# Ledger of designs, part 444: VH-VL binders against q9umr5

Target 1, 268 residues: q9umr5
Amino acid sequence: SYKPVIVVHGLFDSSYSFRHLLEYINETHPGTVVTVLDLFDGRESLRPLWEQVQGFREAVVPIMAKAPQGVHLICYSQGGLVCRALLSVMDDHNVDSFISLSSPQMGQYGDTDYLKWLFPTSMRSNLYRICYSPWGQEFSICNYWHDPHHDDLYLNASSFLALINGERDHPNATVWRKNFLRVGHLVLIGGPDDGVITPWQSSFFGFYDANETVLEMEEQLVYLRDSFGLKTLLARGAIVRCPMAGISHTAWHSNRTLYETCIEPWLS
Below, E stands for the ipSAE of ESMFold2; O stands for the ipSAE of OpenDDE; V2 stands for 0.75 times the mean of E and O plus 0.25 times the DockQ between their complexes.

## First folded at step 21 (VH-VL)

Design yh142 (framework fv_nofazinlimab; at its last look DockQ between E and O 0.85; V2 from the best seeds 0.80)
Fold by ESMFold2-Fast, scan of step 21:
Structure yh142 (fold): chain C 268 residues (1-268), chain A 123 residues (1-123), chain B 112 residues (1-112)
Amino acid sequence: as target 1 above (268 residues)
Amino acid sequence: QVQLVQSGAEVKKPGSSVKVSCKASGGTFSDYAISWVRQAPGQGLEYLGEIIPMFGTRNYNEKFKGRVTITADKSTSTAYMELSSLRSEDTAVYYCARTKYDILEGFSDFDYWGQGTMVTVSS
Amino acid sequence: DVVMTQSPLSLPVTLGQPASISCRSSQSLVWSHGNTWLNWFQQRPGQSPRRLIYKVSNRDSGVPDRFSGSGSGTDFTLKISRVEAEDVGVYYCMQATHEPYTFGQGTKLEIK
């Protein structure tokens, strides 16, 4: 018997994007109950991330309650940030494997076609003016916009990412860290050919410094201070890093080799 | 000028499938989302679903999930709506419409529409 | 699903007189301050719908300024200050704040 799997999608997404992933799971782990959550689909994926966390929390509680041996989370792109917050705010989650599939865990700072699609008149260098306003923080993508040239604004204005990463103080930080540390495995997946997540190392808790040089997870203040438990998890042997080249952003959930290498081993 | 051109009228038997096309011209297809809406004779408008070619994402009205499939071919700037297991109550004019998701200016919902495709389901 | 209710459903108007159509939603359409995804469409006989108003009160290019949209939260109005013969048709409100997007029943504007 396999643990149930809960899938949380990304920006503009829905359960339809995961049809290949479900086929792979059914082939390798037949009988697995897989629930792809159809919440905040399409344009609703642009709703503030804390609102999304609340809705997904309500949906996952009964699934977790029915699975005393635990559940697995597969969380794609923006969905990985939703799952990070779920693991922190839920006092009673029983997540074994949290599989983060190309998610911007330290934030996003990219001048990609995706940015131009949503902000046609903006460049990455000036998006901070919009995102770090109260108005901008009403859109999910601004909740994880992390401009390395305006870090003081990011720390002050980010209503979501700076808080869940422990980069800004929060009254619940100690409880959030305790809850997050209950996770069995943190499986980080991403790669240089993603083309959307910028820097791609954000999927592995790396990020730009003020000179746009990427510093890896172990050099981040959030890791060094162990703000939400990354250092503790790594010491416990609970962090798995699975980078793969040759995979574009929309292909992570439909690549068989990626599935067999990075996901399948963690679906007990 | 922006134009959405749909395929011609169809007459189908109950239980069959229909696939309607919507070809975009006068702009870059990938800059927009394409939605499908239907209108039964003498009745109001009903939303079926939406595709965003840029992101490769699609979402459907739950009423039609399992029967509706929306696809896009970027190389021909064409979106498709396929409806299976047709019933007489699926008789309607089917429209495609365009949406721009500009966060600064605000979402521009259904700014241009296709001419409509009449689908008649009869035995 | 969000229910959109229009009134009246039949609107006979004398040429040159004002006309007003109400649209109510079963829940708030506010996304955030300044962002309410409510639209108005006109469908002339035998034609596709044409958008008149988006985001509550913004007129599309080419739409005469005698058309205006207003409202907030759950209560919205489309007004025509001086009805002209070409205004005959069915008018629909549409919300896109919540999935699935939903339309009102339509208001048929007729000249008396």
Scores: ipSAE 0.813, ipTM 0.899, lowest interface PAE 1.0, mean pLDDT 93
Fold by OpenDDE, look of step 22:
Structure yh142 (fold): chain C 268 residues (1-268), chain A 123 residues (1-123), chain B 112 residues (1-112)
Amino acid sequence: as target 1 above (268 residues)
Amino acid sequence: QVQLVQSGAEVKKPGSSVKVSCKASGGTFSDYAISWVRQAPGQGLEYLGEIIPMFGTRNYNEKFKGRVTITADKSTSTAYMELSSLRSEDTAVYYCARTKYDILEGFSDFDYWGQGTMVTVSS
Amino acid sequence: DVVMTQSPLSLPVTLGQPASISCRSSQSLVWSHGNTWLNWFQQRPGQSPRRLIYKVSNRDSGVPDRFSGSGSGTDFTLKISRVEAEDVGVYYCMQATHEPYTFGQGTKLEIK
């Protein structure tokens, strides 16, 4: 039988968005038990990501326990960060494939319609004042705000991304790295036409330097220092990069071609 | 001024479906979320779900999951609520209402309401 | 789900006298950063609900100052300093801090 699939949604999302994905999985892998976790739906997805991590952990533990052969995670957008953190804090997870579906794995610094929708009176260049405050860090979107022009504030104030990246020293860094490295495969999915994840390379752990030049994963300090295991995973062939053009952010979970090319191969 | 105008009254048979519309005017449709609330005769208010037209994301009350579908057409500034497998208990006035999300100012919930749409389910 | 409990459910009031409605939530409505999404709605006979108060104590535009909201955590109150004939209707509290959004049972205000 196929390993169970656990799906984690993104910002302001719910299980409804994954109805097509469920259909695809059912068609290609009949009998697969797919669980889309309806936790922190809607505005609840704005809650601090660590709170979400704890909630999702409680939900996945029993699923993993019933699947001794392992499970697959499909984590969309903000959910990809939740899942990465989840795998970092769980010393006994049995995740075979962690599929990061258009997730801002290296953070967000976009001036997109999404941002303007949530911050109608603010610009990207000024959000550091909000997001790197204790007040701002109470919102999930600020937990992975990564301002390349205010790296000091990011490193010191980011209560989530900087920690799971191992960019700020903390007592659990070694253990979290060990835990995360239990994953069989890390499948990174994203593309240049996403329109929300900014830069889109963030889905592949690329990101801006201080001059807003996009550097690839291998140029990032987190990779060079192997702070949470990216270098190790790459070395053992456990990282899969699957870029795809022509897909908008809200379509990653509902595109058949994307599914067949980037998701399906890792559900066996 | 802001207005939410809903479609007219419906009479439906049990087991059928109903689709109610809510057209927004006087503001930017994509800047808001649209929620649906119903009220059975002589009863209180019950939340059904919400859609964010700009994102296309939906959130449903679990009580109605599987039966309720909320959609939106940004080109016409219209939200829709479809309820399937109708029962007599679904007889109610259905309202749409808008919500503004603002991280800095806070969320402004249900500041404007539609006039309501009476849906009667009877054999 | 968060249960919103209003008291009283029926509120007969003499014109010109004050009125008070209590709303209690089964869990705290305080968001992590301190905001509390508690709203009060008025529904006059044959009309749609109208928001009176948002975020516990903020009056909507056009709402008379005789209406006031207060409270914190799990206990909230709507007060009318001097009830007028136009205030007849059903009042609902609503929480939007937790999914799904939930309403109180409603309080029917009538003139004695």
Scores: ipSAE 0.839, ipTM 0.922, lowest interface PAE 0.7, mean pLDDT 96
Fold by ESMFold2, look of step 22:
Parts: C-alpha cells; structure tokens; sequence
Structure yh142 (fold): chain C 268 residues (1-268), chain A 123 residues (1-123), chain B 112 residues (1-112)
C-alpha cells in the first residue's frame, strides 16, 4: 500500500486545481489516500504565511498520526513555502517526500501578473516600500518578496522567508534545521517557462545577487552556511532536481509527462 | 464606465440546469474577481462563489459546491455561472459583481453589480 | 460561516429624521492590522444592489454625505442623518473578511 499524499495549494487557489494530479496518482498508485487541503482558499491565501502554517499544521497532524510509516507532501507555488515551514516547526513530522512544485523557495522578485494584479500602481523596483513595512508583511505575497537591491530591509523586515531560510539569526534556528533534516527526500520542480516565479531558479533555491545575476543553490550563502540543512541534505543524496521546460505556472499539476518524470517516482 | 451586463431571464424545469452570463466592459477583465450572488423573491442576498480570470481559479460557497460551476472567457470578457439539478427553491434573481484586490488601497468588494437575471424554476 | 445579524429588520422613518441600522457579526471581522472588510449596500425597489460604504466607513463615489458608517470588531452601524424619499429600500451589511462572504438579513427602510 502507498503512503498517504497531502497536497497544499498556492495563492488564490483551491482543491479543484489538482483534479488532474489526483487522476494521475489514482491511475499509477491505486489505493493511495490523497488529501488536498482546502484551507485558506481564495482570498484567505493572502493571510500571513505563519497563520497559514499554523492552520495547515493542525490539519496534517491527524493525517500523519494515522500513517506511522510516513506521508508525502506535494506543495504548489506559495504552498511550497508553507510546507517547508511545516517541516521546520513540526518536531515530530513523518514526511518522506517533500515535492516542491514550482515554489518560490528563495523568494520572488518579478513584475508578474500576480504583482500587477495585487499592486497595480507598483513595479518590482519600488515594491520593497510596501512589502518591507508592517502593513505589507500582513499579506502572504510580501512574506516572500525578496528584493536583491534592498537586502538590509529584507533581512530586517521579512517575518517569514528570512527566518525559514536562516538568513536572520533567531532562537529556533537549530531546532528548525534538525526538524527539516528529518525529511526523506526534497524534490525540486520548476522550469524556465514558468512565467511567474522570478527568477524561476528560486524553485531550486537559486536567486539573484545584487547585479541580478542568478546564483545557483550551491553558490547561495544559505547553502554554504548550511543554515537550514540544504548542504547536509545534498550530501545525503536526498535532493532531487527535476527541471522541465515548456510548462507555464498554472500547468505544473496538470502535465502528465511532468507527473511521470518528476512526481511519480517519489510516491512510494 | 464599468458595466456588467447579464443575459436575459430564464424559465426552467426542475432537474435541469441554467447558465447565466456576465459581460464586463469599461475595464480590464483580468484585473478583477467576478462573484455571483442570488436573491430569492422577497428574500435577502446569498453569495454563491467567485472566479479570478487572471489565474483561472474558482472558489465556491460550500452550500452550492457540486451544483454550481463558475467559468470565464477572457477573450470575450465574460463570466458564466451554471447551476445544475434545479429546484423550485432556486427561483431567484442572480447577480454578478466584481472585486478589486488592490493590497495598497485595500480590497474593493462588489463595487459594481450586473442588472440581475431572473431564473424561474417551475414545473 | 460568519452570521451577520441586522436590526431592525423593518425601519419606518419620518421624512427628514435620522435612521440607524445595526449589523453584528458572529466573529471578529478584523483581517490584519485594522483591516475590516465590512460593506453596506442599498437596494432600491426594482433595482440591483448598490454599494454605499466600504471598509466600514468609506463612502462610495456619488453617495450623499448624509450616509455614514462606523463600528469595529463585531459591531457596525449605518446612519442616515436625514432620511429622504429616495432612501426607501432594503439595506444590507456584508462581510468579506472570511469566506464565504455573508450578508445580513436586510433592513427595509420605509417612509411613515
């Protein structure tokens, strides 16, 4: 029998978006219990990410308790940040595969449709004024805004991303690292044609330096310092990178080839 | 000059379905969420759900989940609401309304409404 | 679901006199740092609803300044300082802080 799968959706999303993914899992892994969590749907996906993490934690505890052999997480877009925070704050999680489906793991810095839709009078170069304020940090999209040109403001103001990345010192950093490292595999999925995650390499823990040159995961300070366990996890052979071109942001969970190549092998 | 123009009145039999359209003009269709609200004769207002055309995402009131389907066509700036398995209790005026999700200025909920579409369910 | 309770449900008023409509929610409507998405709508006879007040106290464009909104948390009020004949209709509060969005039962304002 297969381990249960828990699915966590993204911004302005709902469980309906994963109907094709559910069909694929049922076809290839019949009998798998799949739960698509329908918390913080629609407008409520803009609530602070720590509030979302608390709510999702309460929902996953009974699922994990009923599955002592472990569970898998498939976490899409913003949901991948929720899931990474869960892995850090839960002392007793039993997650085997954490599948991060085009998630902005190192943050977001792009003039995308999401930004224009939520901030119609702003652009990426000036959004730090809103996002790195107490007002802005009350909205989820600002919790992972990462302006490479205002690093001191990011490090000081980020209530979420800078903490879970270990980019700002905090008293829980050691215990969060220990908890994160209990995951069996970290499966990173994304690609250059996503069109929303900017830079798209954020899905692989890459990000811009101050000149907007993309540094890959192994060149990032958070990796080099092993601040939350990436270097340790890579050394174990537990990080899987599965890039795929030609997939737009809203199509990751409905592409059969992507599922078969990047997701299916990890749903033991 | 924002306008939401809805399709005409419908008379339906129990067990059938109805599809109401809502065409937006005077703004960029993808900049807004489109919501559906109904009002039975002599009764109050009841929210059915919304669609965000920019992302293609839908969120339904649980009371109507399984019977309501909300869709959008960006090329025609038109949202649709379909209600299936109709009952006499579904007789109502159905409205569309829009929301702007501007974080800096704050959410602007249902700032414009369509004219309403009367749906009558009668044997 | 958040229950929105209006009172009174029927409000006969003499022309030129003030009117007050109460709306109470079953849960706090505070989203974050003071944000409260509580709205007031007017529905004149035979018409679709029209927004009067958004975010508790902000009048929409074209709404006379005799209309005002106030309140916080769970208790909200719409006031009309001097009722005019065109104010006849049903008034609804609506919360959009929590999904699903919910309306009060409506208050029918009539001229005595």
Amino acid sequence: as target 1 above (268 residues)
Amino acid sequence: QVQLVQSGAEVKKPGSSVKVSCKASGGTFSDYAISWVRQAPGQGLEYLGEIIPMFGTRNYNEKFKGRVTITADKSTSTAYMELSSLRSEDTAVYYCARTKYDILEGFSDFDYWGQGTMVTVSS
Amino acid sequence: DVVMTQSPLSLPVTLGQPASISCRSSQSLVWSHGNTWLNWFQQRPGQSPRRLIYKVSNRDSGVPDRFSGSGSGTDFTLKISRVEAEDVGVYYCMQATHEPYTFGQGTKLEIK
Scores: ipSAE 0.721, ipTM 0.857, lowest interface PAE 1.1, mean pLDDT 92
ESMFold2 (binder alone), look of step 22: mean pLDDT 88; pTM 0.907

Design yh143 (framework fv_nofazinlimab)
Fold by ESMFold2-Fast, scan of step 21:
Structure yh143 (fold): chain C 268 residues (1-268), chain A 123 residues (1-123), chain B 112 residues (1-112)
Amino acid sequence: as target 1 above (268 residues)
Amino acid sequence: QVQLVQSGAEVKKPGSSVKVSCKASGGTFSDYAISWVRQAPGQGLEYLGEIIPMFGTRNYNEKFKGRVTITADKSTSTAYMELSSLRSEDTAVYYCARTKYDILEGFSDFDYWGQGTMVTVSS
Amino acid sequence: DVVMTQSPLSLPVTLGQPASISCRSSQSLVWSHGNTWLNWFQQRPGQSPRRLIYKVSNRDSGVPDRFSGSGSGTDFTLKISRVEAEDVGVYYCMQGIHEPYTFGQGTKLEIK
């Protein structure tokens, strides 16, 4: 039968958001055991990402142990960063397909509705003052705030993203890279009409330089240095890029065409 | 100026469903979370769930998961709470309330409440 | 779920005298750096709850200065320095740190 699927939600989210995704999986891969992890729901999604990684790790261990043939991960929005860290910290994960669904893999830098909602008196240009403080790093959104105009502060203050991307040294970096490289497929999904993830190319490991020009994954130092294995995965043919226009941030998990094109092929 | 106005009282039979509305005015709906809380006669307050209309996200208390559905219509600035498979113990006043998630100022929980909607479940 | 325990549950008070309500949580209500989302609500007979205090000690606009909140960790207190007739009602504490959000049982404040 099909490998089990584990779903990790995003900011302010819960298992409820994935009703349509579960319907699609049941239609195309009947009998698939799908577990949508109902941890850090709602406001708890704002807890520090390392705390979330620990909780999700505890939840996925028994699921992976019961599936010797492997499992698939579908990780939405900030959940994609949780899954990145899970794959690095777990010495024994058996993940086949890691499907990153519109996740800010190189970070976030943009004036969006949810930024204004959480920081009503802040703009993207001044949020670094809050996010790169010890206070700010206690909130998940600040763990992946990546201001291209204050890269020195990002590298020094980021307690999560800079470390998991290998942009800042960590004692466990070599082990994290080895663990991450065990993944079968890294499926990257995103698009220009998302409206939340900024730049949208962050979902494909592209990001702004100091002039706010987007550089693709292959031009990033983390790729060129192979800091956590992207270059090795690409050479193996293990990276899949699936961009799609016309999809807003909250619609990635409920669009049938997106599912059939970008997700369904990777759910063996 | 800020008001949350709820629909009128309902009397329902066991096994049916009820849908209560909460209309926001004065800008409340734009970027706030709307929560639902109930109070059985002579009892305390019990949280059902929350929706963030701007982002379409919703979260439910496990006790009501599978029976409660919270939705929002941004065009009418109205949130809805639907509770299915009604039982006599669901008899309560149902309230909507709003929350602001400001990281710097802190979360401002339930700063404005609706007037409440009495739902009576009896045969 | 986090259990919120209030005491006393019944609080008869003489007009003009102080009143104090305690609220205890079954686990710590600290996010980080002293940020604790503990709220106090007042419900007058026949009315919707009204928030008095948010984030432990911040008083809402229009709430008289005779109301004050204090506490940390698992122990919180709502104080009324001089009880007035309009204070009759039920008072609830509420935690917003852990989901589902939970309320105390309520304290009924009565005159005399």
Scores: ipSAE 0.771, ipTM 0.881, lowest interface PAE 1.2, mean pLDDT 92

Design yh144 (framework fv_nofazinlimab)
Fold by ESMFold2-Fast, scan of step 21:
Structure yh144 (fold): chain C 268 residues (1-268), chain A 123 residues (1-123), chain B 112 residues (1-112)
Amino acid sequence: as target 1 above (268 residues)
Amino acid sequence: QVQLVQSGAEVKKPGSSVKVSCKASGGTFSDYAISWVRQAPGQGLEYLGEIIPMFGTRNYNEKFKGRVTITADKSTSTAYMELSSLRSEDTAVYYCARTKYDILEGFSDFDYWGQGTMVTVSS
Amino acid sequence: DVVMTQSPLSLPVTLGQPASISCRSSQSLVWSHGNTWLNWFQQRPGQSPRRLIYKVSNRDSGVPDRFSGSGSGTDFTLKISRVEAEDVGVYYCMQGDHEPYTFGQGTKLEIK
């Protein structure tokens, strides 16, 4: 009776990280078929996001086809961007709730442990030199690197995020918007204590201006122009914002209070 | 300088579990991923899984689904590989090896290996 | 899973002569703008594997320059320009492009 749930993991992650989430779903919605996609695990999570989108698309098509009443997506961290693109490129998706779990929807600009791990000699202020090169764009982390001090380079070089956000034109933009708008609910989850997603408001479509002042979703050109449907979704009452303090980046999928407050209500 | 030192040989009965350790020295344990690879006598190399201690993220070869668990203790710079429901076919030398994920310089796969731990599964 | 196939499996070589080992992947290993995560390891009798080559053609520090790696896509080669007695052992190619990482079956280099 419950719609199937498809889970898409994040950077360096795998299906085995979601055992607590699966436990919570089984407790509150027994009988739910939950598929945690074991694609692009570990180092493969660093592959270009468009490559990941194609692979995940092939995996979700048969699941969606078997569920005529619809499915729910729970997409964690980088996985939330994969799901954004899936909903745009699939002209026949039947997603009811798209639950974005601390994903950098407007991009990333931070000196976090992931940046230090992957670019040990770089700082956030000079990473644009690597990420906005053809070399850098072959790595997922650079596909959503959004340097607010080099916005011209971001707009010209981003092969993924600038296109799915409609910040740079693409021939398929109108079709992508139409497809994305078929989603039932866009559930945005994130919080100030995440410690990785920078700014944390990126999970709610907020982002830095050139002075590193955060502008919220309704002040973004992407929203104002309704580039992929955010303004239309908000007007429909289809956007849910669920911020929660006290949760670190690796704990979003294993916190019971968060699950009960932000996820459980959207798993019909 | 860099050294990966593994625990000693073990003899186990079918159906039991084994836990092998790999202690890193001569470098920062948290800067690297640690992988586990096994080699049955006279056979080739087979990958079991990998952990990134800094983040606690781990992934496993699907072939060992539900039987392998890799953990790390940053305070002792030690990684562990536990294999459960042991079969005679699990008799092998188990190795740990390290990897650095530097995007600018490129991935440095398995640059240093432990000395190996012989695990014998017999009735 | 990506299957790595080595040829030959047994390689008897006369001292001072060149040796060549082939490694073929079942899938293309192209990833980072033409960089490929293909590695070569040497395992001497009774010892742990030692990495010789990483990223197709880069020699590790301390590895003699008589060892060289080359290739792209699905076909890779390890060459030893003139074999020495210390080169006896089993050589493995390994791909890190796709999870799970996979190794070739190994090539046993012997002095004849």
Scores: ipSAE 0.740, ipTM 0.856, lowest interface PAE 1.1, mean pLDDT 92

Design yh145 (framework fv_nofazinlimab)
Fold by ESMFold2-Fast, scan of step 21:
Structure yh145 (fold): chain C 268 residues (1-268), chain A 123 residues (1-123), chain B 112 residues (1-112)
Amino acid sequence: as target 1 above (268 residues)
Amino acid sequence: QVQLVQSGAEVKKPGSSVKVSCKASGGTFSDYAISWVRQAPGQGLEYLGEIIPMFGTRNYNEKFKGRVTITADKSTSTAYMELSSLRSEDTAVYYCARTKYDILEGFSDFDYWGQGTMVTVSS
Amino acid sequence: DVVMTQSPLSLPVTLGQPASISCRSSQSLVWSHGNTWLNWFQQRPGQSPRRLIYKVSNRDSGVPDRFSGSGSGTDFTLKISRVEAEDVGVYYCMQGYHEPYTFGQGTKLEIK
């Protein structure tokens, strides 16, 4: 009796990461059809985000077609960016709640253990040399690398994030904005103890300025210009912000209190 | 040298489960992904799945989904592979191997292997 | 799944002579500009596999110069310029392009 839920995972993920989330949904909304998309699992999560968007689009079309009352998206970490693009490129999506679970919506600029894991000899200050090359843009993590000290290179070289955020012009920008605005609710979840998403406010469309001072969503040019519809959604009452302390990056999909507070209310 | 040390041979009955361990030495455990590969007597290599302790993520070969469970204990630097509902065709040597996902140097697929654990399923 | 096909499956070689093993993938293994995840492994009798070559042509540390890898797209070759007694074993190619990772059937190298 509830709308179907589609789950899009993050870096190196697969459906197994969402076992607890599925248990919570089954307990509170029994009978919900939940589909965790097993596309771009594991190492394939490093493939270019536009390639991932194409594959996920093909998978969600039949699910949405079978649910004329609408569907919900729960999109974790990098998966939140995939879902951002899905909502923009699909002329006919029927998404009610888009639940973004600790996703770097304004990008990533962190010298974290995760960065060292993938780039052992690099520092965040030097990664722009790799990520803003054509070679680097063939890896998903570089598609949302946002160096606040080289914003000109980010704007010119980002093949994904700068385009979906409307930070660089694209012929389809007007259509992408119109499509994204069809979403019922944009539920943003994140917190200061994530430890991976840097700054953590990126999950709420905040980000570093050139001095590494975090400016919140309402101070961002993409919001002020309403580039893809954030200002319109906020005015409509369609944006929900649900920050929670004490949750590490790999625990967002397995914390019961987080689920009950931030996710459960949006699963009609 | 970095070592992956596996638990000893097991003899199991059809329908039971087996759990094989793979202990990594030194500071390698959190820096790498651990994969499980099996080899039936006289046959080739077959991939079962992978765990990435840093991300807490697990990926399984579809052929074994529902029967294989891979876990990791970071405090003991040990990965485990559990295979349930055992059949005679599961008789094989089970190997753990590590992968480093270094984007600049390129992925270091299966750069070091454990010694193998013989699992015999007999009635 | 990506299918990896090796030829020959049995390779008897005289000591000191060259040996060559081919590997073909059912799909291109090229991810991005220059990144091709094709690996070669050696398994000596009674031992675990040991990686010899990664990314088509790069030798692992400690692997003798007489081993070389080459190829592109879907066709790859492992070559041993002068076979030594210690080279006896089974050789496998492996693709890391798509999960599940898949191996060739193996080529058994024997001294005749």
Scores: ipSAE 0.741, ipTM 0.871, lowest interface PAE 1.4, mean pLDDT 92

Design yh146 (framework fv_nofazinlimab)
Fold by ESMFold2-Fast, scan of step 21:
Structure yh146 (fold): chain C 268 residues (1-268), chain A 123 residues (1-123), chain B 112 residues (1-112)
Amino acid sequence: as target 1 above (268 residues)
Amino acid sequence: QVQLVQSGAEVKKPGSSVKVSCKASGGTFSDYAISWVRQAPGQGLEYLGEIIPMFGTRNYNEKFKGRVTITADKSTSTAYMELSSLRSEDTAVYYCARTKYDILEGFSDFDYWGQGTMVTVSS
Amino acid sequence: DVVMTQSPLSLPVTLGQPASISCRSSQSLVWSHGNTWLNWFQQRPGQSPRRLIYKVSNRDSGVPDRFSGSGSGTDFTLKISRVEAEDVGVYYCMQGTEEPYTFGQGTKLEIK
């Protein structure tokens, strides 16, 4: 009787990362069919996000078709951006709850372990030179790199995030907005102790201005313009904000209190 | 100097498990992924899986899922590969090797290898 | 899985003569436009594999100039311009474009 749950992982991840999440769901909602998509695991998580969207789309279509009552999405980190795009490009999705676990919805601008690991000789201040090239845009992490000091380059070069957020025009923008608005609930989860997502408010559609002052969702042009439907969803009562302190980036899918507070209530 | 030093040879009975270690020195352990590759006598190379100690992420070859477990201890710069439910077909030399995920320079696959650990499964 | 096929599997060569090993993949190894994760390894008797070539044609530090890699898409070649006694061993190609990473069957190079 519970709606099926589809899980989309993050950078370098695989289904192994969600073993605790599966345990929690089984305990509170026994009988729930949970599918953790083992696509773009490990190094393939670095493939361009549009390629990942296409592959995940093909995988979720039959799951959604078999669940006329709807499905829930739980999408972690980079996976939350994949799910954002899925909701926009699918004319026929039947997603009830889209649960975004610490995903950089407005982008990433941080000197974190992931940056140092993937770009050992780069700092966040100079990564724009690599990421905003056509070559850099062939790697997922650059698809959501959002340098607030080079916003003009981000708007012109981002092949993914600027388009999905309606920050740059796209022929399909009206259809993408219509599709996204079919979601039942947008559940946003994140927190100040994440340590990877920078600024952490990116998980709640906040982001840096040119002075690195964080502006919250309601102050963003994309919200004010209602570019992809955030203002409409908020007015509908469909956006849930669930911030939690004390949780590091790799612990969002394995913290019982987080699950009980922010995830469990939205799994019908 | 970069070195990957593996634990010594093992002789195991069918149905048991083996745990092989790979200690990294000379570089920052957390800067690299560690992969495990095996080679049966007179045969080619076969990939088992990889761990990225910095993030705790691991990915396994589907052929070995459920039997292989790869772990890492950052405090001792040591990666481990445990293989359970051993069969005679698991007799092989097991190697660890490192990979660097550098986007600017490109992925540097298996640039340094351990000396290998002979695992013999015999009754 | 991506299948890697090497030819020949046995390669007897005379000292000082050239040797060539072919490697074919069951699908394109191009990561995106232009990046190809194809590597070549040498394994001398009783030793661990040693990487010779990475990203199709880039020679590792300390690898002699007589070794060269070439190719694109699904068809790759390792060439040794003048075989020396120390080159005896088994050579493997490897793809890193898709997990699980896969290796060719190996080519055994021997002096005749």
Scores: ipSAE 0.781, ipTM 0.887, lowest interface PAE 1.2, mean pLDDT 92

